VHH binders against Hexosaminidase D (HEXD). Designs and how they scored, part 2

Target 1, 346 residues: Hexosaminidase D (HEXD), of Bos taurus (Bovine) (a6qnr0)
Amino acid sequence: MRLVHLDLKGAPPKVCYLSEIFPLFRALGANGILIEYEDMFPYEGHLRLLRAKHAYSPSEIKEILHLATLNELEVIPLVQTFGHMEFVLKHEALAHLREVARFPNTLNPHKEESLALVTAMIDQVMELHPGARWFHVGCDEVYYLGEGETSRQWLQQEPNSKAKLCLSHMEAVASHMRARYPTTTPLMWDDMLRDIPEDQLSGSRVPQLVEPVLWDYGADLDLHGKALLVEKYRKSGFSWLWAASAFKGATGVNQSLTPIEHHLRNHLQWLQVAGSVPADTLRGIILTGWQRYDHFSVLCELLPVGIPSLAVCLQALLHGDFAENVKARVENFLGISSLEEMSFRR

## First folded at step 6 (VHH)

Design h9_3I (from h09 with V99I)
Fold by ESMFold2, look of step 6:
Structure h9_3I (fold): chain B 346 residues (1-346), chain A 122 residues (1-122)
Amino acid sequence: as target 1 above (346 residues)
Amino acid sequence: QVQLVESGGGLVQPGGSLRLSCAASGFTFDDYAMNWVRQPPGKGLEWVSGISGSGGSTTYADSVEGRFTIIRDNDKKMVYLQMTSLKTEDTAVYYCARITYSWGDRYEFDYEGQGTQVTVSS
């Protein structure tokens, strides 16, 4: 699979714009989309406070899903359940669920109410995504985990560790998904798992419950290190893995490369990683298009600005390289005489 | 300039054993996973087994798991398929292949060699 990540944080596209670009995604070689809602989902009932003023309506979500179906784009929803919970934990009514009282980043994994909250969020999203084969529950960049008062006391008890704490919450969320939605497989970002030793991963239930998404957005990847990481996850019991690249955002500052050159190299590097692992290992790759890095950050470039980069990256993945004939096809498709003349600055 | 040369095929009775070899050249062998694929008479290609570039991870199709073993020797640039308990349905031309991924459930393979014929017949 080749999925385009639609990051809705801070600037949700109009539905009419999506009706124009979904056919383009399919034509360029995508066969799915990962939709990251944050507060743009129309949460209701006791979760209504999570909803942004200009969030999509339920009817707009149904229309978006219909458009995806018409264009043969499988949809995977993404809901954060551990880190990146600022849009939830900023609210005074929910502030007691913070891992560290003064920071709204991370959900306190010790409270029964924490799990109840995120499972209610998942359940509302799943009501609009019936039959989803995968559901991404986030779990990336869980800042300050282990530094809250309850966590400090818990960590003083044998045999407790930060890794055990992290895995315990991941397991709880994934177990809810599997029990409630047995045909839906949870996905998780892999960054919190990377430094957990193989024996500790295999000793948990997480490998039996989830498929991790290995992300790295750099122009140069540690190819050997990535291959070893894939082998570690397989030996730990994960049956399927995913890769994640970036077509938009996540470039930082690089005087040597334009943004498109950076993203293209990122994708070519992931192709090399994919060639070093067994065939029955990777489900697909998610091309991420970050709109906002976290709830309080300024916006990255809007989706229309990223379309040329997406086209280059998707075509490189589809054809296994970026040769001159592929470059010419992209230039013709986009009406651009040279991709070398394209650059994007913040 | 990629070359893959398969050998070791032949006629074998059901229940027998056979070891296929593949000599690789023209690319950085250690950086690529290697796979065996086969083409039964009158049918399309089917994947049989794969091994990571380091040799630390192996995968098998359900139809051959427990009977076939994939092995690689990175110093000699060789990959092998040890086949045991052979059945009539294992009759096929066997190719070794490096993978070029299309990022999905369908595999894209470069199979450059002529393959080696395995015939399992009473």
Scores: ipSAE 0.096, ipTM 0.604, lowest interface PAE 5.6, mean pLDDT 87
Fold by OpenDDE, look of step 7:
Structure h9_3I (fold): chain B 346 residues (1-346), chain A 122 residues (1-122)
Amino acid sequence: as target 1 above (346 residues)
Amino acid sequence: QVQLVESGGGLVQPGGSLRLSCAASGFTFDDYAMNWVRQPPGKGLEWVSGISGSGGSTTYADSVEGRFTIIRDNDKKMVYLQMTSLKTEDTAVYYCARITYSWGDRYEFDYEGQGTQVTVSS
């Protein structure tokens, strides 16, 4: 699978624009989209405070999903459940659920109310995504984990560890999903798992509950290191893994133009990683398109600006290289005479 | 030049065993995962098994899981497929293959050998 990530933070595309670009996604070789809603989801009831003033309506969500279906794009919703919780924890009413009081990015994993909150979020999103085969629960960049008052006290007790704390919350979220939605597989970003030893991973239930997404947006991946990481995860009990590359929003917090060459290299490197691991290891690749680094950050490249990069990256993945014929195809898709003229080179 | 040469195929009865071998040359062997694929009569290519460059990770198609074992020797630049409990449906030409990528929905091969015939028949 090749999924295009739509980050709705800060600059959500209008539905009419999505209707225009979804056919292009499909034509370029995508067969799915990862939608990160954050505050753009029309949360209801006690979660209504989470929505932005310009959040999508339920009808707009339905229309987006319909458009995706018309273009044979499978939709995977993403809801953050551990890190990147700013849009949730910035609210005074929910600030008591912060791991560290001064930082709204990380959820306190010790509080029952924390789990109840994120599971309620998941449930509301799932209500509008019936039949979703996958659901991404985030869990990336859980900064300051273990630094909260409760965590510090907890960590002083043996055999407790930061890894255990992290895995415990992940397991709780994933278990909720598996129980309530047995046909939906939770996905998780892998960064918090990378340094956890194999025995600790395998000793947890997380490998049986989730499929990790190995993300790296660099132009020069450590291929050997990636292969070893894949192996570690497999040995830990993860049956399927995902890769995540980037086509925009990964080269500067306030980047205005997309360095296409960088992203092309990133994707070619992931192809090499894919070639170094056995088949039926990587289920798919998510082409991430970040709109901003966090809830409070400035915007990165807008989606329209990133489209040429997306085209290059998707076609490279589809064809396994970016030879001259592939380049010509991209130029044709984009209706341009020369891709070099559009390339931002730093 | 990349070369893959398969051997070890033959005629075997159901329940029997065969061991296929593949000799690789012309590339940095341990940088690539190696795979076995097969083409049953009248059908397209299907993936059978894969092994990582280091040999530390293996995968199998559901149809052969528990019956086939893939092994590699990086010093000899060899890949093996030990097949046990063979079934009539395992009849195919077996190829050693280097896969460029697999994203769960398709396999892309950049190189494959000439193949070795495996026939399972009573």
Scores: ipSAE 0.524, ipTM 0.816, lowest interface PAE 1.1, mean pLDDT 94

Design h9_53Y (from h09 with G53Y)
Fold by ESMFold2, look of step 7:
Structure h9_53Y (fold): chain B 346 residues (1-346), chain A 122 residues (1-122)
Amino acid sequence: as target 1 above (346 residues)
Amino acid sequence: QVQLVESGGGLVQPGGSLRLSCAASGFTFDDYAMNWVRQPPGKGLEWVSGISYSGGSTTYADSVEGRFTIIRDNDKKMVYLQMTSLKTEDTAVYYCARVTYSWGDRYEFDYEGQGTQVTVSS
C-alpha cells in the first residue's frame, strides 16, 4: 500500500479539486488515501460543537469516497482519540475531559465519559465509511500524559506507570473499535510506543488489536535503529507494521536541502529501512502531507503547492530509485519542462 | 558485484528434510534482510521466507510456516533454509534473494543466485 495523507486541518480541498487530483495520485502510483478530518467532519447531535463552519457535508463525504473508488484509491479515515484533541477539548463543555485542566491537548484516559466521547466520534465517522478495512485512531504526541490530578493519584499506586496508562487507553479504544467493527483494523502512530520495553508491550493486548505506523520525516534516518524498532514490535506481537514519510511539511529550517530534495531523501531512506526487514513485515507506507501540525498552529504549505514533491516521492517509491527516466516521467505527468524549475517555487 | 550462491538442494522423499545454504559476497551483508524465493515447475517465483538484517525477525509464507526455518550467520555471510516435513508441492528451484523494497504484496528482489533444485518425490 502507498497512501497519500490528506490533512484537512484548516483548509479542506474543494471536492471538484479532488476529482482532478485523485486520478493523478493513482497514475503516480498511489493506491490509497489517509483522510485526517479533525473538525472538517460533519459531526451531529451532541458532537455538533466539534464541527467547523466549512466542514464537508455528508453528501460531500460520500462524493469523495465515490471519487476514491472510481480511481482505485482505498480510503482510511483518521480520527484523534488521545493526543491532538484541542479541537474537542478547547470547548468549555468538554474541558473537564482534559488530562491537565490548563492544557487542551490530551484526553483524560481515566474518565468513562472520555471513552464514550471518542467512541461516539468514531461511530459517526464510520457511518460514512462503512466497510473501511483500516481506521486510524491517532494516539500520537500525547502531551502531559500522567500530569493530570487523576493520573498523579493513580500513578502513586505501586504497579502503575505512564506506559501502563498509555497502553490502557490505547487498548480501550482499539477494543471498542474491534468489537463494533470486527472487519476494521485500528492503526495508531507509534511514537508513544517506541520507548515501551518489549515485555510490557507483549504483556498488553495492544499488539493483538492494532497495526502501528512508524513515522519519521527526516532526511537522515537512523536506519539500523528503525530496523531494530521493527524487530522489537514484531517480537512484541504486532503482526503488521506501516511506515510513514512526508511529502510536504515537517522540514527543518536549518537544512542544506531544498524541500523536494529533503522529502525525496526521506523516502529513499525509508526504502533502505524496507530493505533491512523481511518481506511481509511492512504493509505499506503513508506519505504524509501535513497542512497544520496542531489545531492552533499556522498552516503549512497547502496541498497544490506540494504536488510536485508528492509526484517525486511516489515515483521514487514505485520504481525503487529516482533516476533520470523517473524524473522525466514526473515532468510528463505534471506537464512541466523541468522539475528543477518547479522546486524553485517552494 | 553482488553475488549469491545457493547450494544444498537434492532429491528427497515426502516427509524428509533438507538444508539449503546461500553464500553472499559483494555487498554489506549485515545491512540487508535476506529472503528465500522459489520457482515451482511451470510457475513464477513465489516468496518463501525472510529474515531481518540482524536475524532478530523472521517471516514465513503460510505454506511453509512451522516446517521451514530461516537462519543467518552475519560473521560468515551465510543464509540457510532448514526444511523439514517436505511435501511434493515444495518441489522447486530455490533462490536466496536480497530485497530492494517491500510494501505489502509488492516484492522487488534486486539480486538472486543461480538457484538450487529441490525435488520431493516418492
Scores: ipSAE 0.393, ipTM 0.764, lowest interface PAE 2.9, mean pLDDT 87
Fold by OpenDDE, look of step 7:
Structure h9_53Y (fold): chain B 346 residues (1-346), chain A 122 residues (1-122)
Amino acid sequence: as target 1 above (346 residues)
Amino acid sequence: QVQLVESGGGLVQPGGSLRLSCAASGFTFDDYAMNWVRQPPGKGLEWVSGISYSGGSTTYADSVEGRFTIIRDNDKKMVYLQMTSLKTEDTAVYYCARVTYSWGDRYEFDYEGQGTQVTVSS
């Protein structure tokens, strides 16, 4: 699978624009969309406060999903449930659920209300995504975990550890999903898992509950390291893994132009990783397109600016290289005479 | 130049066993995952099994899971496929292959040998 990530933070595309680009995504070789909603989801009831002023309506969400279906793009919704919780925890009414009071990015994993909150979010999103085969629960960059007062006290007790704390929350979220939505598999960013020893991973239920997404946006991946990581995860009990590359929003907090060469290299490197691990290990790759680094940050390059990069990256993945014939295909898709004129070199 | 040479195929009865071997040369063997693929009569290539560069991780197609075992010896630059409980539907030419990339059910191979015939028949 090749999924295009739509990050709706800060600059969500209009539905009419999505109707224009979805056919292009499909034509370029995508067969899915990862939609990170954040505050753009039409949360209701007690979660209505999470909505942005210009959040999509339920009808708009339905239309987006319909458009995706028409273009044979499978939709995977993403809801952050641990880190990157700013759009949730910035609200005074929910500030008591912060791991550290002064930082709105991380959810306090000790509070029952925390779990109830994120599971309620998941449930509302799932209500508008019936039949979703996957659901991404985020869990990346859980900064300051263990530094809250409750966590500090908890960590003083044997055999508690930060890894255990992290895995426990992940397990709780994933378990909720597995119980309520048995045909939906949770996805989770892998960064918080990378340094957890194999025995601790295998000792948890997370490998049986979740498919991890190995993300790296660099232009020069440590191929051997990636292979080792894949092996570790497999040995830990994870049945399927995902990769995540980047086609935009990964080369500067306020980047205005997309360095296509960087992202092309990133994808070619992931192809090499895919060649260094057994077949049937990586279920797919998510081409991330970040709109901003966090809820409070400035915008990266906009989606339209990143489209040439996306085209290059998707076609490279589809064809296994970026030879002259592939380049020509991309140029044809984009209706341009020369890709070099579209490339930003940093 | 990259070379992969398969051997060990033959005629076997249903329920029987075979062990295929693949000798690799011409590339840094330890840097690559290795795979077995097969081509049944009148069908296209299908992936059978894969093994990581170190041998620490293995994968199998659903159709062969529990029956086939893939092993590698990096010192000898060999890949093996132990096949047990063979079925008539396992009849195919088996190839040792490097995979360029794989995403789910999509596989692309850059090198494969000439193959070895496996025939399962009563």
Scores: ipSAE 0.185, ipTM 0.674, lowest interface PAE 1.7, mean pLDDT 93

## First folded at step 7 (VHH)

Design y_10E (from h9_53Y with R106E)
Fold by OpenDDE, look of step 8:
Structure y_10E (fold): chain B 346 residues (1-346), chain A 122 residues (1-122)
Amino acid sequence: as target 1 above (346 residues)
Amino acid sequence: QVQLVESGGGLVQPGGSLRLSCAASGFTFDDYAMNWVRQPPGKGLEWVSGISYSGGSTTYADSVEGRFTIIRDNDKKMVYLQMTSLKTEDTAVYYCARVTYSWGDEYEFDYEGQGTQVTVSS
């Protein structure tokens, strides 16, 4: 699978625009979309405070999903459930659920209310995504975990550890999903798992509950390191893994232009990683397109600006290289005479 | 030029064993995961087993799990498939392949060899 990530933070595309680009996504080789809603989801009831004033309506969500279906794009919703919780924890009414009081990034994993909150979020999103085969629960960049007062006290007790704390919350979220939505597999960013020893991973239930997404947006991947990481996760009990590359929003917090060459290299290197690990290991790759680094950050390059990069990356993945013929195809798809004119070099 | 030469196939009875070999050349062998794929009569190619570039990780199709073992020798640029408890449904032409990419059920393989015929019959 090749999924295009739509990050709706800060600059959500209009539905009409999505209707225009979805066919292009499909034509370029994508067969799925990862939609990170954040405050753009029309949360209801007690969660209504989470939604932006211009959040999509339920009908708009349905329309987006319909458009995706028409273009044979499988939709995977993403809801953050641990880190990147700013759009949730910025609210005074929910501030008590912060791991650290001064930072709205991280959810306090010790509070039952925390789990109830994120599971309620998941449930509302799933209500509008009844056929979702996968659901991404985030869990990346859980900053300050273990630094809260409760965590500090808890960590003083043997055999408690930050890893254990992290895995416990992940397990709780994933278990909720598995119980309520048995046909939906939770996805999770892998960064918080990378340094956890194999025995601790395998000793948890997380490997049986989730499919980790190995993300790296660099132009110089440690190919062997990635392969070893894949092996580690497999040995830890994860059945399927995902990769995540980037086609935009990964080379500067306020960048306005997309360095296409950087992203191309990133994708080609992920192809190499895929070629270095056994088949039937990686389920797919997510081409991430971040709109901003977090809820409070400025915007990076906009989606329209990133489309050429996306085209290059998708076609490179589809064809296994970026030879001249592939380049020509991309130029044709984009209706441009020269891709080089659109390239940004740092 | 990528070259993969398979050998070791033959006729065996159900429950029997075979060991397939693949000699690889024309590329940096230890940079690539290697795989065995097979084509049963009248069917398309199906993935059988894979081994990472280092040999540190192996995977198997459900149909062969526990019965087949994939091994590689990077010094000799060889890949092996030890097949045990062979079944009639294992009858196929077996190919050694390196993966261009693998995403779920999407595979692209380089398999330039002639393959080796495995026939399991009583």
Scores: ipSAE 0.291, ipTM 0.715, lowest interface PAE 1.2, mean pLDDT 93
Fold by ESMFold2, look of step 7:
Structure y_10E (fold): chain B 346 residues (1-346), chain A 122 residues (1-122)
Amino acid sequence: as target 1 above (346 residues)
Amino acid sequence: QVQLVESGGGLVQPGGSLRLSCAASGFTFDDYAMNWVRQPPGKGLEWVSGISYSGGSTTYADSVEGRFTIIRDNDKKMVYLQMTSLKTEDTAVYYCARVTYSWGDEYEFDYEGQGTQVTVSS
């Protein structure tokens, strides 16, 4: 599978724009989308405070899903359940659920109310996504985990560790999904798992519950290091893994590469990683298109600016490299005279 | 110049065993995963098994899991397929390959050899 990540944080596209670009995604070789709502989802009831004023309505989400179906695009929703919870934990009514009282980024995993909150969020999103085959529950960049008062006390007791704490919350969220939505498989970003020893991963229930998404957006990947990480996850009991690249955002400071060149190299590097692992290991690749890294950050480039990069990256994945004939196909498809003229520098 | 030379095929009875070999040259063998693919009579290619560049991870198609074992020797630039409990549906030409594209059940195979015929018949 090749999925395009739609990061809706801070700047949701109009539905009519999506009606124009979903056919483009399919024509370029995508067969799915990963939708990251944050506060753009129309939460209701006791969760209504999570809803941004300019969030999509339920009818707009139903139209987006209808457009995806018309274009043969699988839809995977993404809801953060651990880190990146600022849009939730910024609210005074929920601030008691922070891992560290000063920082609103991370959910306190010890509180029964924390699990109840994120499972209620998942349930509302699933109401609009019936039959979803995968559901991404985030769990990336869980900053300051273990530094809250309850966590510090818990960690002083044998045999407790931050890894055990992390896996316990991941297991609780994934178990809720498996119990209530048995045909839906949870996905998680892999960064919090990378340094957990194989024996501790395999001793937990997480490998039987989730499929991890290995992300790295660099122009130069540690190819054998990625392959060894894949081997570790497989030995730990994970059945399927996913890759994640970036077509937009996540370039850092780079004076030698244009953004498109950076993203193209990122995708070509992931192809090399895929060539280092056996077939039937990677379920797919998610091309991420970050608009905002966290709730309080400034916006990255907007989606329309990233379309030439997406076209380049999808076509490179589809054809295995980016030779002159593939470049010409992208230029013709987009109605541009040269991709060099479309290079974007932040 | 990439070269992959398959050998070890032959005629066997159902329930028999066979070991296929693939000698590789012309590329940095230790950097690539290796795979076995097969082409049954009158059908397209189907993936059989794969092994990571280091040998630390192996995968198998459902139809062969438990019966076939993929092995590599990076010092000798060899990959093997140990086949046991052979069935008539295993009859095919077998190729060793680098997989150009493998996302889920979508495969694009990069194979160079003539393959080796395996025939399972009573």
Scores: ipSAE 0.267, ipTM 0.712, lowest interface PAE 5.0, mean pLDDT 88

Design y_4K (from h9_53Y with T100K)
Fold by ESMFold2, look of step 7:
Structure y_4K (fold): chain B 346 residues (1-346), chain A 122 residues (1-122)
Amino acid sequence: as target 1 above (346 residues)
Amino acid sequence: QVQLVESGGGLVQPGGSLRLSCAASGFTFDDYAMNWVRQPPGKGLEWVSGISYSGGSTTYADSVEGRFTIIRDNDKKMVYLQMTSLKTEDTAVYYCARVKYSWGDRYEFDYEGQGTQVTVSS
């Protein structure tokens, strides 16, 4: 699979724009999308406070899913359940669920109410995504885990560790998903797992419950290091893995590379990683398009500005290189797509 | 110039064993995963087994798991397929291959050699 990541944080695209761009994604070689909602999902009931003013309506979500189906794009929804919870934990009514009272980024994994909250969020999203084969539960960049009062006390007990705490919450969320939605597989970002020793990963239930998404957006990947990490996860019991690259955002200014050159190089290096691991290992690659890194950050470039990079990256993945004939195809797509998008946006 | 030379095939009875070999040259062997694919008579290619660049991770098709073992020796630039409990359904030409694309259920293989015939018949 080749999935395009739609990061809705801070600036959800109009549905009519998606009706134009989804056919382009498919034509360029994508066969799926990862939709990261944050507060742009139409939460209701006791979760209504999570909903942004400009969130999509349920009818708009159904139309987006219909458009994806028409264009042969499989949809994976993403809901944060551990870190990146500021859109939830900023609210006074929910602030007691913070891992560290001063910081709204991380959910306290010890409270029964914490699990109830994120499972309710998952359940509402799943109501609009029935039959989803995968559901991404986030779990990236869980800052200050282990530093909350309850966590510090829990860690005083000899068998307990920060890694066990992390795995315990991941297991609880994934177990809910597997039990309630047995045909849906949870995905998780892998950064919190990278430094957990193989024996501790294999000793947990997490490898049998989830498929990790290995992300690295750099222009230079440690190719053998990535392959060794893949090997570690496989030995730990994970049955399938995913790669994640970036077509937009997440670059930092590089004096020697333009942003498109940076992203293209990132994708070509992930192709090399894919060639160093055995068949039947990687389920797919997610081309991430970060719009906002967290709830309080400023916006990165908007999706339309990133389309040239996306086209370059998808075509490189599809053809295995970026030779002159592939470059010419991209230039043709960008000309036609750019003119059409400019015409409709104005 | 990339070369992959398969050997070790032959005629065996059901339940028998064979060890296939693949000698690689012309590329940085240690940077690539290696795979065995096979072509049964009158059928298309099917993937059999894969091994990571270091040899630290292996994968097998359901039809051969528990019966076949893939091994590599990076010093000798060799990959092997140890086959046991052979069935008539294993009859095929076996090829050593690199993976060009390995996303999900789609594998595109590159630099296949001439192959080695395995025939399982009583």
Scores: ipSAE 0.375, ipTM 0.748, lowest interface PAE 3.2, mean pLDDT 88
Fold by OpenDDE, look of step 8:
Structure y_4K (fold): chain B 346 residues (1-346), chain A 122 residues (1-122)
Amino acid sequence: as target 1 above (346 residues)
Amino acid sequence: QVQLVESGGGLVQPGGSLRLSCAASGFTFDDYAMNWVRQPPGKGLEWVSGISYSGGSTTYADSVEGRFTIIRDNDKKMVYLQMTSLKTEDTAVYYCARVKYSWGDRYEFDYEGQGTQVTVSS
């Protein structure tokens, strides 16, 4: 699986533009799309306040999914359910659900209303994504977890720990999905799991409920470290794992040009990681294309600007290297004479 | 250049044991998962066993699970396949193979050795 991440934060693409680029995605070797909706999803009822003024309509969502199907791109929706909750918790009506009152990033895991909120979000998204085989529930960069008043009190009691707190919420969200949508597997970013001991992971239900996505966007990956992490997760009980690279939006909060060489290196190194672990371990890779670092941040390079990088990265993954013949293919796909002219060096 | 050299094959009776060896050179050995594959007479290539770069994780085909053991020595750049309770159907040319990458059930070998013949016969 090779999935292109569409981050809809701040600069969502028009449906007509998606109709133009989806065929290119497929031609370049993608077979899926990860769509991070945030406030661009047409939430209804009590969740309507989460919508941006220019959110997609239900008909537009259906059209996007149709276009994806026409181009043989499997769609995985992403809804944040723990960290990166700014578009939700910035609202005064929901501010009481913050882990720390001052910060809208993190959801309070102790409140039943918190779980009800994120599960309602998941349910509304699933309603427009019938038959989804995977659903990404986020759970990355859960800042300030354990720092709220309730968490501080709770953590004073044995055998409570921050890891336990984190896993408990993850388990609750995943359990909801497994119960309601038994044919849909939840995906989860792995960063909050990385430092949790193997015995604590295996002692939780999370490994039986979710497939973790190991993300790293650097151009100098610790290959052995990554492989060891993969092994740790497998030993902890996770059946399948994912990798996540980046083709844009990972080299500066306000980056305007995409450093193609950086991202190519990142992808080649992930290929090496994939070559260091047994078969049937990594299910696929998500090529992340972040539009902004968070809900309040400025924009990174726009999707059109990142297309050359995406082409390079997808073709590298497809062919297993970036030899001259692969480079030539990319140049042909992009209709350019020289990829070097498109390169941005930091 | 990358080289993989298998050894240890031979003729053995059913129920017997053999230990195959693969000597690797020409690349950073501990960066790659290694595998054994085999080609029975008149059949296509089939995967037998795999081992992670560190040796901490191993996998086996159902047909050999519980009978074969894959191990590696990164210091010596060696991969081994200990075969026990051998069956006539285990007769094949066995190859050591380096995995270039794997996603899901798809894997690509970029190098394999010349192979070593294993014959199980009464």
Scores: ipSAE 0.548, ipTM 0.825, lowest interface PAE 0.7, mean pLDDT 95

